VH-VL binders against Translin-1 (tsn1). Designs and how they scored, part 25

Target 1, 220 residues: Translin-1 (tsn1), of Schizosaccharomyces pombe (q9p7v3)
Amino acid sequence: MNKSIFIQLQDQIDKEHSIREKLTAEVDLLDEKLRVLQLLLANCEQNLENQEEILEALEIIKSKTRGLAELASNFPYYKYNGVWDRSIQKVVYLYLLASWTGRLDKSLRPTYSLLSLSEVGQILQVPVFPEESTFHLSIEQYLHAVLSLCSELARQSVNSVISGNYHIPFEALNTIQKVHSSFQVLSLKNDSLRRHFDGLKYDLKRSEDVVYDLRIHKLV
Short names: E, the ipSAE of ESMFold2; O, the ipSAE of OpenDDE; V2, 0.75 times the mean of E and O plus 0.25 times the DockQ between their complexes.

## First folded at step 7 (VH-VL)

Design d3 (framework fv_praluzatamab; at its last fold request DockQ between E and O 0.02; V2 from the best seeds 0.00; counts 0 for: pae E 19.8 > 2, off the site)
Fold by ESMFold2, look of step 9:
Structure d3 (fold): chain C 220 residues (1-220), chain A 120 residues (1-120), chain B 112 residues (1-112)
Amino acid sequence: as target 1 above (220 residues)
Amino acid sequence: QITLKESGPTLVKPTQTLTLTCTFSGFSLSTSGVGVGWIRQPPGKALEWLANIYWYDNKHYSPSLKSRLTITKDTSKNQVVLTITNVDPVDTATYYCARSYYEFWYFDYWGQGTLVTVSS
Amino acid sequence: DIVMTQSPLSLPVTPGEPASISCRSSQSLLHSNGYNYLYWYLQKPGQSPQLLIYLGSDRAKGVPDRFSGSGSGTDFTLKISRVEAEDVGVYYCMQALQTPYTFGQGTKLEIK
C-alpha cells in the first residue's frame, strides 16, 4: 500500500500530543496537592493542629510523584521534562520545608537543616544522579528548591515570634547564611538558577532584620 | 490559667488495678503539640516517668512497666486516665500528671499530686 | 535507658552564697537540631516539681535571674548566684531526648 508521508507525520504528532496530555494531566493533579501542602506549611509554626493533614498531604504527593516518575520513564526524558520540571522543583522545596520545620514526621522536632538531594530521592523513592535520559530529581531542581526554602524561611521568621518560639529566627538566619556562602562558590552556568540566586541577598537582609529587632528589644 | 489535678483511690490492695484520672483546664488535648504525662515519686525517692499521651493519640510507655500500663484520653472532658494493673507495694508513690507543649517545654505545668498506697 | 547522675546529693548553703549542681548523662543529650534536651526542676518542700530550665540553659517563665543552666552533651550545671531561703528543696535534672524520660537522683539544697 502507498502511504502518504504526511499521514506518518500526523501519526507521530498525534502520539506526541497524547503523551504530553497524559503527562500534563498527572502534573495537574500533583499541582493541586502541592497547593494544599504549601498552604498547610505556610503557617505551620503557628498551627500545630494541622500536623496530621500535613502528613497526609506529604503521602499523597509522594504517591503522585512516584506515579509521574513511572509514567515519565516510558518516554524520552529531555523531550518531556519541561512538563514536570517546575512541579517537581516544588515537591523538593516542600519536602525541604517540612523537614526543616519538623513536619516531615510525628516527632515535630525541627531539623533546622537541609535534606540532601540523595535524601529527598530516598524519601520520595525516585532516582537521583541517574543517566540524564530517565526521570530523576535534578541538581538544578534541588538548587532552586533550596533558594525557595530560604525565601520562605525569611517570611516565616517574623511569624514564629507570635507563638513564642524565639529560636526560629536565629535558625532561619543561620540556614540562609550557610546557603548564601555555599552558593557563592558554585559555578552557576544556568541563567535561571543564577537569577534566582541573585535574589537571595534580599532574603538574607530580611532575616537579618528580624534577628536585629529581637536583639534590640531583648527578646532573647 | 493552666491547672492539672490528679484523682483516684488513696488505698489499693496488691493485685488490684489502679486507675488515676488527670483533669485539667486552661488547655486542650485537641491542640496540636500538646501532651500530658504521668510521673510518680515513691516516698523519699526520685521521680520516675510512666507514660505520655499526645494530641495525636500517640502514646509512650516506660518500657519496664509497659505490660501493666494503659493511658487514654477524653478530649471533650479534658481528662487523661492512667491504669496500672496488678499493683504491688513497690507501686506506692505520689502520682503526678504534667503537661508538655510543643517539643521544647517538657512538663512545664504539674498537678498537685495524689498519694497512692498499696498494702495488704 | 539514659542514666542521669547528679552531684552532690546534699548541698547545705549559707544564704547569699552561690550554689552549683552537676548533672551527667550516660549519652549525649545534644540533638542534631543543636539543642540539648536537658531540663531542671525544683521541688520545694510539700510541693509539686516546677520547671526551672529547659533545653539546658533557657529559663522557664517566672524563674528568677539568679538561676542559670549551662553545659552541653553529657555534662550540665545548674547555678544559683545568690541562694535565698525560698530556694530550699530538691533539684532534679531530666533528659527528654528519648524515652524513657529519666531523672537524676535529686540534690537536696538546705540552708545551713
Scores: ipSAE 0.013, ipTM 0.587, lowest interface PAE 7.9, mean pLDDT 87
Fold by OpenDDE, look of step 7:
Structure d3 (fold): chain C 220 residues (1-220), chain A 120 residues (1-120), chain B 112 residues (1-112)
Amino acid sequence: as target 1 above (220 residues)
Amino acid sequence: QITLKESGPTLVKPTQTLTLTCTFSGFSLSTSGVGVGWIRQPPGKALEWLANIYWYDNKHYSPSLKSRLTITKDTSKNQVVLTITNVDPVDTATYYCARSYYEFWYFDYWGQGTLVTVSS
Amino acid sequence: DIVMTQSPLSLPVTPGEPASISCRSSQSLLHSNGYNYLYWYLQKPGQSPQLLIYLGSDRAKGVPDRFSGSGSGTDFTLKISRVEAEDVGVYYCMQALQTPYTFGQGTKLEIK
């Protein structure tokens, strides 16, 4: 057995480790900004008050995501995607939420709809269906983000009732219902995604309950 | 019952500053989604939107008048104040304050209006 | 600015007859969320404006069912199925798709 074989292997190990460290460093920076935006979008009341901060955070996250994309494009996607998958999923989620609630731009007009994967890619200026070897937003990341959005909408529907925004629960329910129906026709191959989807039924029920309560109390 | 009432001078000289106060009841600007807007109507003419303020102090102004308009709120007093600087006879109008609602953007309750005449 | 154009500007109507007012916008008022940000107001003589229709077709609280709003995009219509004496006044359409909010010229409805 040639000792040189192990030296070469160690060299490869060191190189891979170095790459992962570089990517992790960028992802860590991104995660810090994601936490800020998540806090800003977690409260609908604060969203309006801090709209300028939200827009700034969105731009920063866009910039950081693009930077990560550029760096990651130098390496095989499926070898290193574990480093950024969760973070990128969160990026997509937050942009979906911002768009749905009308916080993505200065218009402050909610869309009550889902951005498509292509639209998110366009906004972030990141590829969505490239060759497997290049950085891209994956379908799995997008689907996870959509499910996360549904959970958040269910949560915010309750809060909206407290604040007297009685139309939000209806829009939330409509969105969650559509997502639920759409996912049922998908052939999900990913175990993580299946598990995440299993939780959607609870979000749907929660949203339905809120709407039913509003109807019973004749608040709408 | 929701009510709004405009108050302020009914006669102002050119170049002076006009300050109007909207006092309202039946709702609060501390409530999410609630806003108050100002709309004016010159005698025999159409309505013109001036400015809106919302519960979290978001402000919107007519671009053509932005440099002259200031809208503020005192939530504790249920009051919204509109200031117009450097008034001109063209600013002669009935001024209305009205309740606005976030996301719907309509004016569902209006004050009776106050006629302001700008004249030397 | 979005320009709102109403027609006719004067509308004499016999009581009991239907009335129709048109409002056109210089750009589409249909948002991606599916709503038209078009509103109708009535200003009765000597009174403040009152909301009739919001989001193109939804009737405001307390508004009689003889009033209806229709249309989408750039072309909107307010209809009164049977005009009553109390319907006399100036009708305004308004857009709130974007600031500044802009009103039409107004349509004066009078009884013949």
Scores: ipSAE 0.461, ipTM 0.811, lowest interface PAE 1.6, mean pLDDT 93
ESMFold2, look of step 7: ipSAE 0.000; ipTM 0.442
ESMFold2 (binder alone), look of step 7: mean pLDDT 94; pTM 0.951
ESMFold2 (binder alone), look of step 9: mean pLDDT 94; pTM 0.951
OpenDDE, look of step 9: ipSAE 0.223; ipTM 0.728
ESMFold2, fold request of step 20: ipSAE 0.000, 0.000, 0.000; ipTM 0.411, 0.472, 0.415
ESMFold2 (binder alone), fold request of step 20: mean pLDDT 94, 94, 94; pTM 0.950, 0.950, 0.952
OpenDDE, fold request of step 20: ipSAE 0.009, 0.012, 0.017; ipTM 0.526, 0.508, 0.555

## First folded at step 9 (VH-VL; framework fv_praluzatamab)

Design e1 (from d3 with heavy chain T31R D57K; at its last look DockQ between E and O 0.05; V2 from the best seeds 0.00; counts 0 for: pae E 16.3 > 2, placed apart)
Fold by ESMFold2, look of step 9:
Structure e1 (fold): chain C 220 residues (1-220), chain A 120 residues (1-120), chain B 112 residues (1-112)
Amino acid sequence: as target 1 above (220 residues)
Amino acid sequence: QITLKESGPTLVKPTQTLTLTCTFSGFSLSRSGVGVGWIRQPPGKALEWLANIYWYKNKHYSPSLKSRLTITKDTSKNQVVLTITNVDPVDTATYYCARSYYEFWYFDYWGQGTLVTVSS
Amino acid sequence: DIVMTQSPLSLPVTPGEPASISCRSSQSLLHSNGYNYLYWYLQKPGQSPQLLIYLGSDRAKGVPDRFSGSGSGTDFTLKISRVEAEDVGVYYCMQALQTPYTFGQGTKLEIK
């Protein structure tokens, strides 16, 4: 029978809430695994016994990302992508970090190299330039992930000196310098990206200071 | 010219520890993506992979043998060492070391092999 | 563990004729990055193994054009378009998709 306009609106509100709840539950499960992997990779320079754990976590995260992609593809992408945006950004970031540190098996690039957005999508088997409004890795997610990688590389550069791995500070500086130069040519219209990029100079300076200190004290 | 050569004992008694050294030239483990692996072949039988080690600290072991295997490297000496504990006559084989690439995990250059016999 | 099954196990060939060796894996060797992690090796009599084909179809450096690899997923084939006397030996397929890396049981190629 006929329903009032407000009953019809309430039905739609309930439907959208149910969709968001389903997506959020899947994202919460993904986030649990992301926290585990992040801890493992933060210590990977100092802990060589955790490689099996890292590979297991990467595979679980890939599986959960593909499961989320399947669920999300039943719904309009741009209406709901805010539910997973931060978590998928972290997936991309952790894959970049795993590849850079030599902990991602079957990577498309050698250690100390930066995977492209397309290469991350290929490894995860998730679209990056979809034909339709389907679940995909966004440019903004990738750019944020690259900036987060630089912050972590600067941090690990300090720790690598403590552990005696003096090669890592030079590779970290090289990567951060390339990212900084590449972002300089971008026309960043996204305020969140611009603010994130504005902080890169501190990571660059921190990395430069580590390398300078190594050369002054003739440790390299 | 890339070469690898295996060295170690030819005869080992059961329960002892077998230590094999791979000495190589023409490449370095300091190069990104490069590794060395160990493969064995019992007389008249198929090849069996044992372990890999790469330029960074990544190591891979055959899961069924992992508790008995240790692979280490000395990059400055161009050496990789495989240790097998508590050997048994089933460990009798020709042992090969081979160069591997981290990206695709194939073995492109092999040593000549060394036969190790485990018997009382 | 991924089981690699070769056929035939013994392959007598008339010189100058083609030869074909099959390798089946118990699960797909096609990784999400688009590569098949399948390799072919030849062990000539009294020698160490040598790499012939990597990633299912790519010839290693110095391997003659008469050798070709094909297939994807679980079914792979090594072909020799015209067998020569120097091709005698045992052929092994190997997977490196996941540990343990495993070899087929071998195919012994012999001249009739």
Scores: ipSAE 0.000, ipTM 0.462, lowest interface PAE 16.3, mean pLDDT 86
Fold by OpenDDE, look of step 9:
Structure e1 (fold): chain C 220 residues (1-220), chain A 120 residues (1-120), chain B 112 residues (1-112)
Amino acid sequence: as target 1 above (220 residues)
Amino acid sequence: QITLKESGPTLVKPTQTLTLTCTFSGFSLSRSGVGVGWIRQPPGKALEWLANIYWYKNKHYSPSLKSRLTITKDTSKNQVVLTITNVDPVDTATYYCARSYYEFWYFDYWGQGTLVTVSS
Amino acid sequence: DIVMTQSPLSLPVTPGEPASISCRSSQSLLHSNGYNYLYWYLQKPGQSPQLLIYLGSDRAKGVPDRFSGSGSGTDFTLKISRVEAEDVGVYYCMQALQTPYTFGQGTKLEIK
């Protein structure tokens, strides 16, 4: 057996490692910005106080995501997507949240609805679905993001009651119900996604409880 | 109890700058969701929205008057100030300040209004 | 700008009778969130405007139940089931879907 085979393998290992390092570096920068935006969006009322910062963060994240997309497009998607999957899920999640709460732009008017995967792709100016060989937002990333949104909406429902925004729990419940119904018709093949979906039942119950309490106390 | 009160000159000459102050109580602009808007009403005419300011940094102006309007707040004094430059007799109106609320964007509490006459 | 058009501009009413005021917008006030950003105000003689209805159909705090708002999109209606003397004044519709916020011409309700 020729030693040359192992030399070639080592070279390939080194190349792959180098690529992963480059991608990781970009993802790390993205993650830093995601943390900032996540904190800013953690509370709807707080978001209003820092709307300019939110918009700035959104733009930065968009830019970083596009940069990552460009870099990643030089390499096979399914070989390296593990490097950015969680981060990209978070990107999508935060944009969903921003849109839902009306923080995506200066309008400050919540939509109380879900952006589609296509819409998110358009906003971020990154491909969705078709180009499997290059960087794209995947269905799985989007679905995880939607589930994450539901969890956050359930959480914020409680906070909104404390702040006197009694309409938010109803909107949240409506969204979570729709998501729950939609997911039930999906054939989920990913174990991670299945596990994440299992948590949605709890979020739904939480939201129902909040709305129930509001009704009992005749606050709405 | 929530109250708002407009103050400023009641007579201004053309081309001068009009400065109106809204002093309010019962609420604070440090509170999330709270804003203050200015609305004017020429004698015998309909209402016209001018500008809004909120607890956050954002300000909104009527596009037609944006170049002449400046709205500022002093949260510590519970005051909002509206400045209108280069006034004209057409700016003669009763000026109201009112509390605005986030998302719903209505004016739920109004001042008594102050009549400002622009005349040479 | 969104143009708000009210009708009628003058509304003489006998006490105890119902009244209806129409407000039309030049574009739909229905947001994607499902809410209509239409508001009704009453300005009584010699007073400041007061909020009556918000988001098309929700009654403001302290507003009597004889007042009701309805409609969606571009057509809205304010109804008073039984007009009282205290209801005299000028009614305005306002849109807040987008800036600038714009008002209707006003409808003057008077007692016959």
Scores: ipSAE 0.309, ipTM 0.753, lowest interface PAE 2.0, mean pLDDT 92
ESMFold2 (binder alone), look of step 9: mean pLDDT 93; pTM 0.950

Design e2 (from d3 with heavy chain H60Y, light chain T99D; at its last look DockQ between E and O 0.54; V2 from the best seeds 0.00; counts 0 for: pae E 12.8 > 2)
Fold by ESMFold2, look of step 9:
Structure e2 (fold): chain C 220 residues (1-220), chain A 120 residues (1-120), chain B 112 residues (1-112)
Amino acid sequence: as target 1 above (220 residues)
Amino acid sequence: QITLKESGPTLVKPTQTLTLTCTFSGFSLSTSGVGVGWIRQPPGKALEWLANIYWYDNKYYSPSLKSRLTITKDTSKNQVVLTITNVDPVDTATYYCARSYYEFWYFDYWGQGTLVTVSS
Amino acid sequence: DIVMTQSPLSLPVTPGEPASISCRSSQSLLHSNGYNYLYWYLQKPGQSPQLLIYLGSDRAKGVPDRFSGSGSGTDFTLKISRVEAEDVGVYYCMQALQDPYTFGQGTKLEIK
C-alpha cells in the first residue's frame, strides 16, 4: 500500500474535524443564548418587566450569529451547514416571535405580522440570497421558523385570555390562517418541512377553539 | 372616577430645575399596561409631548429634550414626577399629566394643567 | 420626527352646519398591525384637552356620534355632522406611531 495516500487522507480528515469542532463551539455558545431568549419570550405577554433583558439577549444573539457567519464563510456552505441548521432556525423563529409580540424594541408595539426572510436578514445583517456558496439564512430555515411561530402563537393565545388580553387570540388566528393558506401554494419537497407543515392543523384548531370560546362567552 | 392633578412651582428662574408632580386617583401604576405621560402647551401654542412612564418603570422621552428630562414614579403614593433641568423662558407652558396605556399609547384622562412661567 | 399638518387653522361655522378638519402626516401612520396611530383631541376654552377619536376612527367613551374620524396612511379627517355651541375650541390631531409623539398646530373652531 502507498503510505503517502493514507497520510493525505488522514490530513484531510483532521482538517475537517478541526473545522467542525470550531463551528460546533460557536453554535454551542449561540444555543446557550437562544435558550435564555426562548424562556424570556415564552411568557412575555405576562411579564413586561423583562424587556431590557430581552433586548440584551437579542443583541448578543445577533452578534453571535454574525460571528458564526464570518467563521462559516471560510468553508464550503453545504458541507457544514448541518452544524448550525437547527440553531439558525431558532434564531429566525425567536426574531419572528419578538417582532410579532412587540419585543424587538422598547416601544412594546406588537406587529401581529410576519417578518419576511429579507427583513430578518437585514436585522441580523446576514445574507439571505447568496451569490456564492457562503453562509446565509435559507428559505427552509425560514419556513421552519414560521411554522414554529404558529405553534407558539397558538400556545400564547390561551395564555393571553388568562391575562385578560382578548384581542391577541384573534390576531394569532389571523396569522396562523395566513400561514396555512400561504403554505398551500408551496411545493414542499423537503420531508422534514412537509412533516412540520402537516402539524400546523393542530395549531390552527387550538387557535380556532380559543376564538370560538371568546365569541360564545361574549355573544359577539 | 379617574383624576390627575399637577403640582409644582408657578414661577421658576432661568437655569433652575423645574420639578412637577402628578398625583392621581381611580387607577394604579401597578395595573398591567398603565402609564402616565407629560405634555406641555406654551401660551397660544400647540401641545408638545415630553415623557411617558409605565407600570414596570419603562420610560420614554422626547428626543429633543431627553438630556434635560427625568421621569420617575412612586406607585404606593400614586405619583409621577417630572424634572426639567436648566430651564429657559421657552419652557414657559401649561404642563399636563395624562393617563396612557401601552398598547395604543393615547392619553385618555388629563389633569387640569399647571402654568409654569420661566422668567427673570 | 413625524410632522402633523392641520387644515384649516381657523374654522368659523354656523350652528347646525357640518364642519370638517383635515390632518396630514409626513409619514404613513398605518402600522403593520393594521391600526392607524392617529388621535383627535378637543381643547374647549379654559379646559384641558379631551380625547375624541382614537386609532383614526374610533370614538372615545362619551363622545357624541356627530363626531366621526376617517382616513388612513397620511390623510385623516375629523367631521362634525351638526356643530353645536359646546363644540367650540381647538382641535388637535396627534400621531403615536413613533416618538416623539407629535401634534398638529390646532384648528380653532368658532361660532359665527
Scores: ipSAE 0.000, ipTM 0.508, lowest interface PAE 12.8, mean pLDDT 87
Fold by OpenDDE, look of step 9:
Structure e2 (fold): chain C 220 residues (1-220), chain A 120 residues (1-120), chain B 112 residues (1-112)
Amino acid sequence: as target 1 above (220 residues)
Amino acid sequence: QITLKESGPTLVKPTQTLTLTCTFSGFSLSTSGVGVGWIRQPPGKALEWLANIYWYDNKYYSPSLKSRLTITKDTSKNQVVLTITNVDPVDTATYYCARSYYEFWYFDYWGQGTLVTVSS
Amino acid sequence: DIVMTQSPLSLPVTPGEPASISCRSSQSLLHSNGYNYLYWYLQKPGQSPQLLIYLGSDRAKGVPDRFSGSGSGTDFTLKISRVEAEDVGVYYCMQALQDPYTFGQGTKLEIK
């Protein structure tokens, strides 16, 4: 009787391992594409030169994400979400960035605003909270992505000044301020998210400094 | 100093293809955000946008004329070419090329324009 | 297509007096980014158009401060605080929110 129990347990362990391996394989493929898109979006001006490549990358990532969603939907979400959480956060982040900078489509008109979780879900054609029983974009993933966006906006704010795009720092600051204010009213239960949020203060200050310098030099 | 200049035939017969060339200086289509657009103006009438092309070869056409328009660039020659097929007397106009800038979507520098007459 | 409507079409002005031109769009030109994609051009007699105002209110480089743009959404106004002889020409508003870019009919400013 006891041996049988252990055999069954081993079988379950093997099955779980197999599932994780399959999911990891898909995530790895996704991560490769995410790296490409991240490089393309690292500089707003450079991204414009490679807009077709950006659009292609976005489509590929969308496809891969959907594929992952389909595969993952066969398994309990909370048992395996650790396999894809960071990657999905990055997916959301990059789409937020693309939208903010006007690189999401051929319109080339920046929104300077945040896509909502629902909008991101619609774009990616994947479920969002509260569909917890299957693969979905979580609130935590979205919030992490927003914070990552703020960091990137602060970074790009400096670069934009160098390139002579003096309106970007103001837009960046405005976005970061809004995010900061919004997060202050949230009851964050996740330690990782709290830590990430702590970094936002630095990004805000950085962005403020850039704008301040622009004003002093009468560039705006 | 930024300059643009339109060149091409001043007289075209109906059903023929009109090819216009914009030669510019003082800027490059290799520069991010930079583009060139074509705008025409029939005699005594308002302005009509035709097409834009940008540094990464993204092209925009007036939907009503899209089937007849082709815009291309030669960055090395600082030239943009607009082709209009199957021209009609209604296409008689002064054609302008102008610099477009992605960040603001305006035309800040214009050529002097070239009058093209479509007549049998 | 977005239709741009200017008024008046003819504007006789005495030098030194202010002038105002209205431009209305059939759709809002206010983008989600907070900018109005409305532009003003001046075409002086025998010349090509020149940019005056971009994004509704920003003055183009080299444009005198007597020119100002205002408005949001569907209603826009170009103002000239003190008209000069050199301001004679046809003024056009243009939208670039959506393809195709479309122009108003033009307003011909003349000196009385």
Scores: ipSAE 0.370, ipTM 0.774, lowest interface PAE 1.9, mean pLDDT 93
ESMFold2 (binder alone), look of step 9: mean pLDDT 93; pTM 0.943

